# Ledger of designs, part 12: VHH binders against Growth hormone-regulated TBC protein 1 (Grtp1)

Target 1, 359 residues: Growth hormone-regulated TBC protein 1 (Grtp1), of Mus musculus (Mouse) (q9d3n8)
Amino acid sequence: MDPAERAQAARARVPRIDPYGFERPEDFDYAAYEEFFSTYLVILTKRAIKWSKLLKGNGGVRKSVTVKRYVRKGIPLEHRARVWMAVSGAQARMDQSPGYYHRLLEGESSSSLDEAIRTDLNRTFPDNVMFRKTADPCLQKTLYNVLLAYGLHNPDVGYCQCCAQKPGSSAGLRSSLTGMNFIAGYLILITKNEEESFWLLDALVGRILPDYYSPAMLGLKTDQEVLAELVRMKLPAVAALMDGHGVLWTLLVSRWFICLFVDILPVETVLRIWDCLFNEGSKIIFRVALTLIKQHQEFILEASSIPDICDKFKQITKGDFVTECHAFMQKIFSEPGSLSMTTITRLRKSCRAALQAQS
Below, E stands for the ipSAE of ESMFold2; O stands for the ipSAE of OpenDDE; V2 stands for 0.75 times the mean of E and O plus 0.25 times the DockQ between their complexes.

## First folded at step 4 (VHH)

Design g20 (from d8 with E100S G103R D104G S105L H109D; framework vhh_7aqx_2)
Fold by ESMFold2-Fast, scan of step 4:
Formats: sequence, structure tokens, C-alpha cells
Structure g20 (fold): chain B 359 residues (1-359), chain A 121 residues (1-121)
Amino acid sequence: as target 1 above (359 residues)
Amino acid sequence: QVQLQESGGGLVQAGGSLRLSCTTSGRTFSDYAFSWFRQAPGEEREFVGAISWSGSSTDYADSVKGRFTISRDNAKNTFYLQMNSLKTEDTAVYYCAALSYYRGLPEYDYWGQGTQVTVSS
């Protein structure tokens, strides 16, 4: 079959809306996707069989060596909510706090918090059919509730339309990064449960991620500097290129950290990363980042200017390497080499101290 | 698809003024927020100032507050950095950048090539 006829046939068979509600772009390669998905379906089927056997023998999901291996190989979509709730500790916190989420929503909110959240709702997943104002049920209402509850639950974090913008600036750009709305949105799409999404958001923002969403974003800035130091240790040629051009890592990778790769990497790859993130913690973020940079090291080293470096860092998050999620996930555990929480903790302390001395 | 081109850089004496321009080519100038960054020799690139999509909000680095003003002219597809009371410490290559939203995410999608500003004592 010639390529045009094959493309037309694939376009008729592959749905234009993905399993998560996102519309495929008009230039989407349906033929290439159909070839990829036929192989991936075999992997999904194998995972489903193994997880069904694991879950049938257990009254609940608990952290273990077996669960760790299974999580690294991918949690089936139908079990993600249950497994994420269990391995993150969110289920235990929810069970210990009956009615807490609903009590947060019954209280009085500040007008500034309400305005900040509503401003972000209109720009959250415009390509997802479930987040459109005309959708029934409309997930924008669910997203509003989760974000409102979280702002009330954690006053130290709060909520800003662009996170950590200066007081009195409704559209200031020095800190015009958004993230919590995209994280909460993905949680809602996977759990299909408002309260579970709240407790999973608490697990990520309150426990797994160190101070990413406070007004100063000190933890987010710290982890970007930790990545810079890990690149100096493991990929010295890339570090030399960055230092030679005086590049701020914040300009290259802020979106990777603040959104936990949402809209940076393909949806299925993000979900595979979050499977491991909920189970193994924040070191997974560094493994993903180092794997992306290492895989594209030669390509990155061709850069001759800061705009060229920025453009290349946008390109390395696309293509077959990140779309073939199963192979990608295997590489994040092999390609960066050894990476301990002891090393990360030490680097976090030194980088945080350096940033505080600059402010 | 959008391209940025800086102009207005050069040599100026301390206490003087310069106006940098960044002209955009392409579509939907009003859909972008804009920022200026600078990089001095041997130093990291730093934020200078930003202007919102509507032009109603601006933000500045502490080192330039009260001296620099950012503005935009949507009819000319151009935005500006008015630099007053220049200091030798302001010597740097100045870059303009355009910030858009892709699937709701803010990205610096486009950067200029840079323009040299040298402030002599």
C-alpha cells in the first residue's frame, strides 16, 4: 500500500481523541502511531495479566520488592488510582482525615485565591475534551475544587495564577510558571475522583517535592541547581557548554520540574514516570532529566548560542526516544548510573545555601 | 515561526540613556508576553524586565527598578526597553524573548540574537 493510502486507512481506525481525552493534532502521524501501538498493546496486555494476579492475592497494595519491579514495568491504567493512593501514603492520610476535604470546600475562601485559580482554568488543557466549558460533566469544576481545597489546606504554598508572582502584579513574568493546575488536572483524569486527586496532590506537593510551589520557589530553584551539579559530575562536556555560554538551567528545565513533565513528554511516558515517582520519590525526576540530556549529548554539544541551546532542549523531549515509553523507562534506571538520595540530599543542602546567600 | 530582532544597542557614557527595540515577525503579537534578559562577560544570563500580554503589568529586576521601563506597541509588532541613568555595571549583551502558552504551559518559545550595550565611565 502506498504511504498516502496507508495513512488514510490508519486515520479511519485510530481515534482522533486519545484515551485521556486529548485531541490528536491535525498533523499527527496515524500510520506511525498504529505501528507503535500494535507493539505496545502486547506490553499493556502482559502488564494487565501480571497485575491482576498480584492484586487477586492481596487485601491491599503494599510497598515491596515485587511491587517496585512491577511499578517500574508500568501500572495498568485501571489500577493506577488504587496503586498511586497506596504507595504514596495518600490513602492512609485520607482514611485518617474523614470529611476534611469537604470541610475545606465549605469554608470561606479569599477573593484573590478564587481569582487566581479561575484565571488558570481557562488555559488548562484546552486540547482536552473533558476540560472544555461545554463538557458534561465539566472537569474544570472538579479542578477548581481540588486547587481551592489545596490552597486552603497549605497556606505556605497558596496559589498564584503564575506561581510566586510579585504582589500587585496580575500578569508579572519573572515567576510566570504554572504547574499545580496541570498536575491536579492529570490526577483528576486518572483517578476520576476529586478527593483522591486532592490527597495525591498533597503527596506530591507536600511530601515528595521539596518546596516547589511556595512564593520563593526555593525548592524548585534548588533542584534545578542540583541537576546542574549532577550534569557536571556525570556529563562534563554538557556542563562545559552551559558554563561557556553562561546558561541559566532555570531557562532550560523549569517546565520539566514544575509540571513533572506534563505537556513536555507524551502522556503515556509522563504516567510511567509518575508510577515510579509515587513509589520511589523525587530521585526519579533527576533520573529522567539525566537520561534525556545524556541520550542527546552529541546533539546538544552542536549548539553555538543560548537560543540554540534552548531550542535543542525543546527538541530532546520529542520523538521516538520518549514515545517508546517502555524502553525509555528501562533507560532511566541504567543510563544515569548510580544516583543515591544521600548524594541528592547533600547537593540540595549546598545549592539551597548558595541560593539563599544570593537573595 | 515567530522571529525576534533586537536593535538600539551601542556605546553610551555613564548617566546616559539608550532605547532597545525588539521587532517581531510572524503571527499574533498580542498573544505573547515579552521579556528582556542580559549577560555580562563571564556571568550567567539574568532577568531584566517583563511586560504582560495586555501591557497592563510590568516586572523588573531590583538592580534596574526606577531606571528601566519596558513598553509595547502592538500596532508596530515591537516592544522596547528604555534604559535611563545607565551605569558601567549595565554593560552586557541584551536579549529579547517571547513567552507563549502551549497547551496552557508558559514557554520562552523565541529568542533574539542579542544586542551589545557598553557603558563607559
Scores: ipSAE 0.000, ipTM 0.180, lowest interface PAE 15.8, mean pLDDT 81

Design g21 (framework vhh_7aqx_2)
Fold by ESMFold2-Fast, scan of step 4:
Structure g21 (fold): chain B 359 residues (1-359), chain A 120 residues (1-120)
Amino acid sequence: as target 1 above (359 residues)
Amino acid sequence: QVQLQESGGGLVQAGGSLRLSCTTSGRTFSDYAFSWFRQAPGEEREFVGAISWSGSSTDYADSVKGRFTISRDNAKNTFYLQMNSLKTEDTAVYYCAALEYYGLPKYDYWGQGTQVTVSS
C-alpha cells in the first residue's frame, strides 16, 4: 500500500501513538506532524553519529565547550538519560549514595503525601498509553515511587506531614505536586529508570530550580518577577502593555515555570529545552520565555484587555514556531541577546527581597 | 498484614551462584511490590533489587546489574533473587521487603534476614 492509503486507514481506525507513548486527539494534524518529524529525524540521525563519536572518544560525558555545543544542537533520544545524568551532576550524587533511593521508601511517610500523589497520578498524562493504570509496564506505579521518594528526601518541598494544623500546608503540597508529577513523568519516559529519574528530579528541584516547590513557592514567584524585569529591560513595549493593564505575570506564565513547559510546548521542543536546562541551568527557562514573547511581540501588543492578553499568551506556545524545535532552539540563544547567570542572580536577589517585604 | 521469610542463604565460593527465596503469608501477594536489601557488618543497609506490583518492571543496584535477577511467582506467594557470578563483596545479610500498592507507601514489611557468605 502507498503511504496516503495507509495514512487514511490509520486515521479511520485508531489514534496514532507518538515515539513517547502519547496518543494524539483525532483532530490532530498527523500529516503536518509526520512531515515535521521526518525532516527532524534526519537532523537526529546526524546528531546520533556525532554523539556516538564523542561518547567513544571521551570514555564518558563531562561538561566542556564541545559538550555544550553538542547539547544545544540536540541530544539523541537514546543518549539523553546518560547525558542528562552526567551534565546535571545526578550521576555523581547517585554513585555517592548507593541504596539511598530505596532506603527512602522505607522511611516515615504521611497519609497526606500519599493522597496528594495518588490524586495527581490519574491526572498525569491520561493521553499516554504507558501512564494508564492498566498499562504493563505501568509507569504510573513508577511515577508514584519517584514522587514518594522525593517527598521523603526533601521535606522542605511542601511536604504535608501528619497533624498539619493550617490549610496553607495542604495547599502548598498540592501546588508543588501539580508541577512535579509532570516533570517526574517526563523523566521516567526518557530514562526508563526509576532511580535515575529520582536523581534527575533532585537535580531540577534541589539545585537548578531554587525554592520552586517549597510551601510558599518563593523561588517560583521570584523567577516570574525576574522574567517581568527582563521583559522591561529587553521588550519595553510589552512591559508597558502589561503595566498599563495591571496584569500579573503569574496569570500568564506560572505553568511555563512550574511544569518546565510540559504540556505547554510540543514534546520534542520540551526535551530540547531540558537538554540545555540540565547542562546550563535555569537561565534557559528565561531564554525560552523571552524568545516566545519577542517572536510574538506585535501579536501581543494588539491586546486591549487582560483576558485578551491571557488568550494571546496561550496562543504563542502553539504553532509552527514552537513545533520546528531545531530552529526554535537556535533562536533562544540569539533572540534574547546577552543573558548571564550573574544578571539572573542579581535580579533574583532584588525580586526576592521585594516579595519578602510584601509579607 | 504480610509476613516475609527469607531462605536459600549459605556459604558459596566466588564465581558461584545462589538463589534466595522470600515466602509471604498474610494478605494478597499481588498487592505488593518486592525488594531485596543487604547489610554487611559495619555498613549501612544497601538496596539490591526490586520488582513491581505487575512483575513487568525491575530495578537493580549498579554493583549487581547483569549478575542478579529478581522475579516473582504469584501462584507460590514467593519472590526470588537469583545471584550469579558472586564476589566476596556480596557477603552480607540479605533482607526481603514489601511495599503495598494502595497502602501507606513505604517498605514497612521486612523479613528477618538470611546470611550469604562468599569465600575467595
Scores: ipSAE 0.000, ipTM 0.131, lowest interface PAE 22.2, mean pLDDT 80

Design g22 (framework vhh_7aqx_2)
Fold by ESMFold2-Fast, scan of step 4:
Structure g22 (fold): chain B 359 residues (1-359), chain A 120 residues (1-120)
Amino acid sequence: as target 1 above (359 residues)
Amino acid sequence: QVQLQESGGGLVQAGGSLRLSCTTSGRTFSDYAFSWFRQAPGEEREFVGAISWSGSSTDYADSVKGRFTISRDNAKNTFYLQMNSLKTEDTAVYYCAAVSYYGFPEYDYWGQGTQVTVSS
């Protein structure tokens, strides 16, 4: 088959809507995707055989050296919900709290929380057929429930019940919910279970990523500064370029952290990252960020202005490097080199102190 | 319903060649990617080679790379494994497998297997 015949055949065979309900853009490279997915499907099949053996006869999944190795190589889609629930601790929390999620939904909600969620709903995944108002079942309703329940469960991130309604209070809630809607949406698409999505959201927001979605977003700001320090240590030429132009890291990478790469990287790659994130914690985010920057360091170093730097950082999240998710995931564990939680904890303390001293 | 039928197995001397065929039933041939697996007595089933829906991409196990070639013929609803420079350690039951675009997490269809025996 010649290249023109391959392109035409791929256009006819690859669905316009992906398995997660997202519409492919008009300029989508169907031939390149077909070739990628054909190769990746072989990998998925090999992983499925291994995971089937690992899970055979077991009452659940427990953290171990073997599970860590298996998770790093990818969790099959059909097992993701179960494995994520198990390794994140979400399953244990859910089992200890029967009926809690549904009781939250029966509770009173504030008008400001309701308005903030509904506003975010209308702009969440407009390219996904399951999130349209006319969809049946409509995942907007499921997403509304998960976000409402979480706002009631953790008032520090969604709502201050002691505060009177003020013009600034709804803006604060919108800031706290920005990013959580995209994260919760992905959880719903993968688990297909409203309550499991709630408990996984709690694992991310309450334990793995503390203070990311509080009104001040201090934890999120801290981790961006931690990345800047890691770049200074491991990629000093890139750090010098940033300092030379006076550009702030938050301008470049805030969406990487607040949305956990949702809408930044391809869906399959985000899911592979989250496999490791639920099992190994927040250091995975830094491994992903460092790998992206290191892979493209020569390209980045060609930048001559702040807008050029911004454009290059948008480009490094696209293309074959991030689409070939299996190879990409292998590189996040090799390319950044040594990266311990001891180092991250130390950097978090110093960066947080520096940010608080400026306030 | 899709059925896979292997043929072309048998006895061959070391250094010889065999071509395995896998014929699929029905109209769905173009919707599937295809693979070959093998299983020696007392061993686990292992991957041998794969070919994409378009035929533009192939992948092989390191142990057979350069000696085995996978191909497909859409007009005949058949795909092949050409095995050259056979070694005694290639002795196994060979299985063909098919997976659709929506196959998660396992191959949708498997053949019954064909015996390949390589004598010294």
Scores: ipSAE 0.000, ipTM 0.206, lowest interface PAE 17.5, mean pLDDT 82

Design g23 (framework vhh_7aqx_2)
Fold by ESMFold2-Fast, scan of step 4:
Structure g23 (fold): chain B 359 residues (1-359), chain A 123 residues (1-123)
Amino acid sequence: as target 1 above (359 residues)
Amino acid sequence: QVQLQESGGGLVQAGGSLRLSCTTSGRTFSDYAFSWFRQAPGEEREFVGAISWSGSSTDYADSVKGRFTISRDNAKNTFYLQMNSLKTEDTAVYYCAALEYYSGFTSPEYDYWGQGTQVTVSS
């Protein structure tokens, strides 16, 4: 089959704007996407039928072995908001706090919080047609509201601090909102509801990812070190390469953790990851990271310098492996092997202690 | 907009074969993914098999895997369900369904359904 004919056919069939409002780049591989999507569409239709039956006759969704199995196989887009709200505990929190979100928005905002949010708005999804200033409905305004409400809800997290050092330093303005804008943006795209997005953001930032967005980012730093230890246990050749070059894992994977793979992996793959993250918690992040590293182990081991390692880690988040999201999601539960919360909790304790001892 | 019409149903003995056809009236046949469903008396409608809009991917219910094959012929605006090694449990009304590509990813509900064709498998 002629590759040029395949590419032309794919361009005719695949929309330029994706289902989430993102404009596909000029160099987008339409033929590769069409090949992926033709398989994925069959999976999506099968999942829709299964989920419609599961949700029929139920007043709500509850965590169970069946729901866990279904979630791992993918939640249909139209049911994501309902299922995420239910399995994360966000729905219960929202129901227990009538009018709370609206009261937060009527509260007095600080000028520093307002400035931090507005600075992030234009850096959030410039390639998405719904996040443009002239869009109706304007998702920038929705994003502003959710982030403002969250900053007021959790003032210990919401801050903006300038880190000025010697002239010529690369140190700049730091904000606890760094990364939260991308997370909130995805929540708004999926839920199409400000209040639900707020409560899901609270589930992620306040419960699933403790201390990720606090000033010291101690939880985030701890989990990056936990990943380093898991790599040492499960992928010792990669660990030896990193140790040999004196590489800091923060240089490689910080955005994987702080943004929950937003703008790192394809949108559909991120949403499949979040399906599991809301249901099974933070261990999913480690499963994703280990699967990416393991799949590209031979490629990574070819690296000869720190810049080369950094470049290879940027490349492993791209291509067919991460675009074929259904196969990828199956692999995060098989390829890393056993990964218990007991092991993660033990590693978190030792890594946190080590980080605190250096101060 | 598309209309679906099933044909090929009937009475067949256990162990036999039957081929169902679903013909569409639309000019956008190649823009649709197609599926077969069935409904036995007193039971809910269940998925049988599907073929992607490109024809490169197929999927089947575990109960029919290895016995049933779905295929499409874009030139004839028709898709098929070849049923082999039929069992009495395969007795049902069989429905063909179409899902438009552009709606499928955001809302994977079947847009168009046929009227159904009866398949009866006797012992």
Scores: ipSAE 0.000, ipTM 0.305, lowest interface PAE 14.1, mean pLDDT 82

Design g24 (framework vhh_7aqx_2; at its last look DockQ between E and O 0.01; V2 from the best seeds 0.00; counts 0 for: pae E 18.6 > 2, unsure alone 63.0 < 65, placed apart)
Fold by ESMFold2, look of step 5:
Structure g24 (fold): chain B 359 residues (1-359), chain A 123 residues (1-123)
Amino acid sequence: as target 1 above (359 residues)
Amino acid sequence: QVQLQESGGGLVQAGGSLRLSCTTSGRTFSDYAFSWFRQAPGEEREFVGAISWSGSSTDYADSVKGRFTISRDNAKNTFYLQMNSLKTEDTAVYYCAALGYYSGYLPEEYDYWGQGTQVTVSS
């Protein structure tokens, strides 16, 4: 079939609204998507059969070597909420805390927390039909409740987000819930359950991500420096380029870390990353980042200026390499090589100490 | 960097109870999430339970839920494993472990380990 005819046929067959409620942009490549999804559907069918058999077995989902392998190969959408709740510990927390989420919603909120949440609601997923004010039901109310409850649950995180400074800013004032609104929004889209979304958010913000969303964001800043050190160890030519131009890694990768790749990578790929993130923890973020950089090393090394480096880092998050999520996920577990928690912990300690000495 | 020391192990009859303690040697106790692991003869170390650095959240392996309780006392730099309704299957060396501000479920995620304390449950 002629390319123009193929594009027209694909546009007629591929829905304008994706399965998650996102409206596809005007320049969306429907033919490329259809080709990708036709291949991926075969993989999804195989995974669905294997997961159905696993979930009918003895007592549901538990952390194990078998579940780890299954999660790395992909969780079917219909099981994603259940598996995330189980492997993250969120299900156990919810079961031990009957009524707690609803009691939080009955509590007194501060006017600054309330205003920060409402400001972010107006900007969260404007291209998603379920988050528009005209939707019935509109998920903005659900998102408001989850973020409010979490801010009351963990006031140091919720309270300070309105006044948080941008990483690397000299004196900027920020009035937003950066990153958390996008994370909670995805959780709501996948779980379709307010309370489960709250407990999954608690798993990420309170347990999995080491101090990313506190007022100082020390854990976030630390992990960006850890990535810099990992690049020095594993991709020395890229490190030499960055050092030669005096590039700060926070300029390149801050959204990768604080938004957990939401709006950076395609939705299907983000969900596959989150599957592993809930089960294996924050080391997954480094595997994804190193894989993106390593795959495009030659392209990055062509850069001649800081703006050029920034442009290349934006470009490496696009294209078939990241759209073909199954192959991408296989590479994150092979291409970075050895990456132990011992190494990450040592680097975190060193980088944190260096950041604190600079204060 | 941090020393962990378990205590409270011993021999107990099935159906009995024991409380294990894990103490740290430093002012960093409140910075850590802690976990208990156990290793039965001929098996790998397995997760028993964890408590967050703030103490607000606990988690347990299915095999011990309802029988074991984890708690922490920051004033004493100690966290505990209360084991009730013990079974012969609970016989193992019990280890306390720490990682940092959060906990994980796999032994390979942990850098800090105690020396272990033997728990033997006799029929």
Scores: ipSAE 0.000, ipTM 0.135, lowest interface PAE 18.6, mean pLDDT 82
Fold by OpenDDE, look of step 5:
Structure g24 (fold): chain B 359 residues (1-359), chain A 123 residues (1-123)
Amino acid sequence: as target 1 above (359 residues)
Amino acid sequence: QVQLQESGGGLVQAGGSLRLSCTTSGRTFSDYAFSWFRQAPGEEREFVGAISWSGSSTDYADSVKGRFTISRDNAKNTFYLQMNSLKTEDTAVYYCAALGYYSGYLPEEYDYWGQGTQVTVSS
């Protein structure tokens, strides 16, 4: 078959809208996707069988070596929400707090919080048909509720503090909310349950990623600096390039962190990352980032200017390497090498201290 | 909402110097990195330089490297673009921007912009 014919045939077979409601871009390679998916489907099928057996045999999903292994190999879509809820502790918290979510929604919200959330809603997944205002059901409404509830639940998150601050300090609110709406959106897409989405969001923001979304975002800033240090340790040539050009890492990778790779990497890849994120914690973010950089080290090192570096960092988040989610996930556990929590903790401490000293 | 206001633009001869200022509103100045962009007539808006939250790190476009310097004064909620050895090619409207945490080097990634200030470098 002529490559053109193959492409046309693939375009006819693959829907323009993906299973999560996202419109595929105009330059989407349907043929490549079809090929990828054909292989991945086999993997998914095998995983589905294994997970089904696991879930039937055990009264519940608990953290274990077996679960860790299974999670790294991917959670089938039909079980993903359940497993996330279990391994993150979100289910336990939900069970311990009956009616809590609804009580939050019954409370009075500040006008500032409402406005901030609404602003974010308009920016959340414009290319997703399920988040359109005309969609039925409209996931924007769900997203609003989840964000509202969380803003009320966690006052340390920028949403709540902005409510307490004088009219005009809206800048901090927007920054803290930025990213969270995308995270919440994906949670909603996976759980198809408003309350579960809230509790998973609580798990991420409240426990797995502390201070990422605080007004000062000190945790986020810290981890970006930690990444820089890890790159210096593991990828010295890249570090030298960055230092030589004086590149701000935050300009390159901030979105990776704050959005947990949403809208950066393909949806399926992000979900695989999140599988591990819920089970193993924030270390996964560093593994992903390091793997992206390491895999494309030679390409990055060809950069001759800051704009070029920026462009290359954008490009490394695209293509077959990141689309092939199963292979990608294997790489994130091998390519970065040893990444101990001791090292991360040490770096966090030192980087945080440095940031605070500079403030 | 962060409001940004540029000042200091004007007419200068080639080889001359100008200092642009960007004043920000709000109490969270230290929480943001900041960037300068410029747009010449008929051209796309381009990155000029950026400064980190602490001011300890700066990044510049190659075209301005060694000539331009960005600094910040957190006490004044103001950051600056010192432009030395100006060239006719530096003629543009200069914009300051606050870097959101998901923002990058592309103009479309920034949430907050100033109104811009005209810089004209004459031969």
Scores: ipSAE 0.005, ipTM 0.228, lowest interface PAE 12.7, mean pLDDT 89
Fold by ESMFold2-Fast, scan of step 4:
Structure g24 (fold): chain B 359 residues (1-359), chain A 123 residues (1-123)
Amino acid sequence: as target 1 above (359 residues)
Amino acid sequence: QVQLQESGGGLVQAGGSLRLSCTTSGRTFSDYAFSWFRQAPGEEREFVGAISWSGSSTDYADSVKGRFTISRDNAKNTFYLQMNSLKTEDTAVYYCAALGYYSGYLPEEYDYWGQGTQVTVSS
């Protein structure tokens, strides 16, 4: 059978599965996706040569001006786990704590934590072949272990040893697990390593993201209000539209923040964002959000109601602009303009105070 | 799993009041945030209101703010939408929904839905 005939037969009889294990629907333009990915692989191949030289320079990866430039231009898939572990500080924490992850899994867990995790497993990536019950290896068990270990490791997030002193508080303690399942799932898909995924989750939840998964989710709500203030400062016409319709940003963009764009943006684009997030921190989230809104400003301003605004915000996360990840990543560093951690820290303080005054 | 069942819908005159109830099954009720959505003929489902897992935080669509109140009763595994000063524009099928510990405007984010209850407001 010739190669073209063989390829056609293979596509006809096998579900269209992307390089990350996600099954694409029958109406998905897989030919356009293959063309995009073939072009992107040329970029990745050129980057792989440069990264190989960088990684052989002495023993390891360390934060530097050169690494920052390289990360912004994309980390090859084969080096992603190693670089993420190094630049996030996760590798150092793992090396300082031999056997800790395994000891967490041998510990006593609460029935409440177990039930919360198992509920989330059934709704985590049903369209990914590696997370199906029939998969070998089945990543659902790996995901269960990572989330269980994290709940035991960080009581402020998944489990509270003092919850017995506050009847009814256990509900809030488990709220932090919503969204972490999608993040942990992506980490497992990329690292192919259970313990590394745990330490990367710790880097995100414990250090990079300010109180996103605490019981009150106050940091997560705060950052959505910070985005609203940044839109008011940088995109005043959009802010006026939102204010005119009484839009609550915490209801409009919650999934952008809680899932770090997982299932919102294309997989390749999410991974490029996370490359920079692990290296440069939480300001990357605001750069992505502002770039999406600014690029589609005229389109958004056509909205005449809250449902119309919601539909437009759903549409701006799709299409060529976000699929061409290399060009998109260049724009997040140019289009929003200046964005300092000093400004973000000041806005976080004022927004958090405002939210606490309303409670 | 969570199952949701609505009750309390019906016909009411403009300026009147109705209380919708949503009963849930299971022991996880106190761990969920709950929302109400409505769908008018020819339109998509739109957000009406939400209540946090703790009951301390509520959010409302601007069009219903000051007229509608969402509340929950953890002992009865039930949450409510008290609708006052009803307008003809409030006529819709009302759905109760659960997402987890947060709420959002987008119906596709919600995992659990009731079957809907019709509310008709006549002039």
Scores: ipSAE 0.360, ipTM 0.720, lowest interface PAE 2.8, mean pLDDT 83
ESMFold2 (binder alone), look of step 5: mean pLDDT 77; pTM 0.783

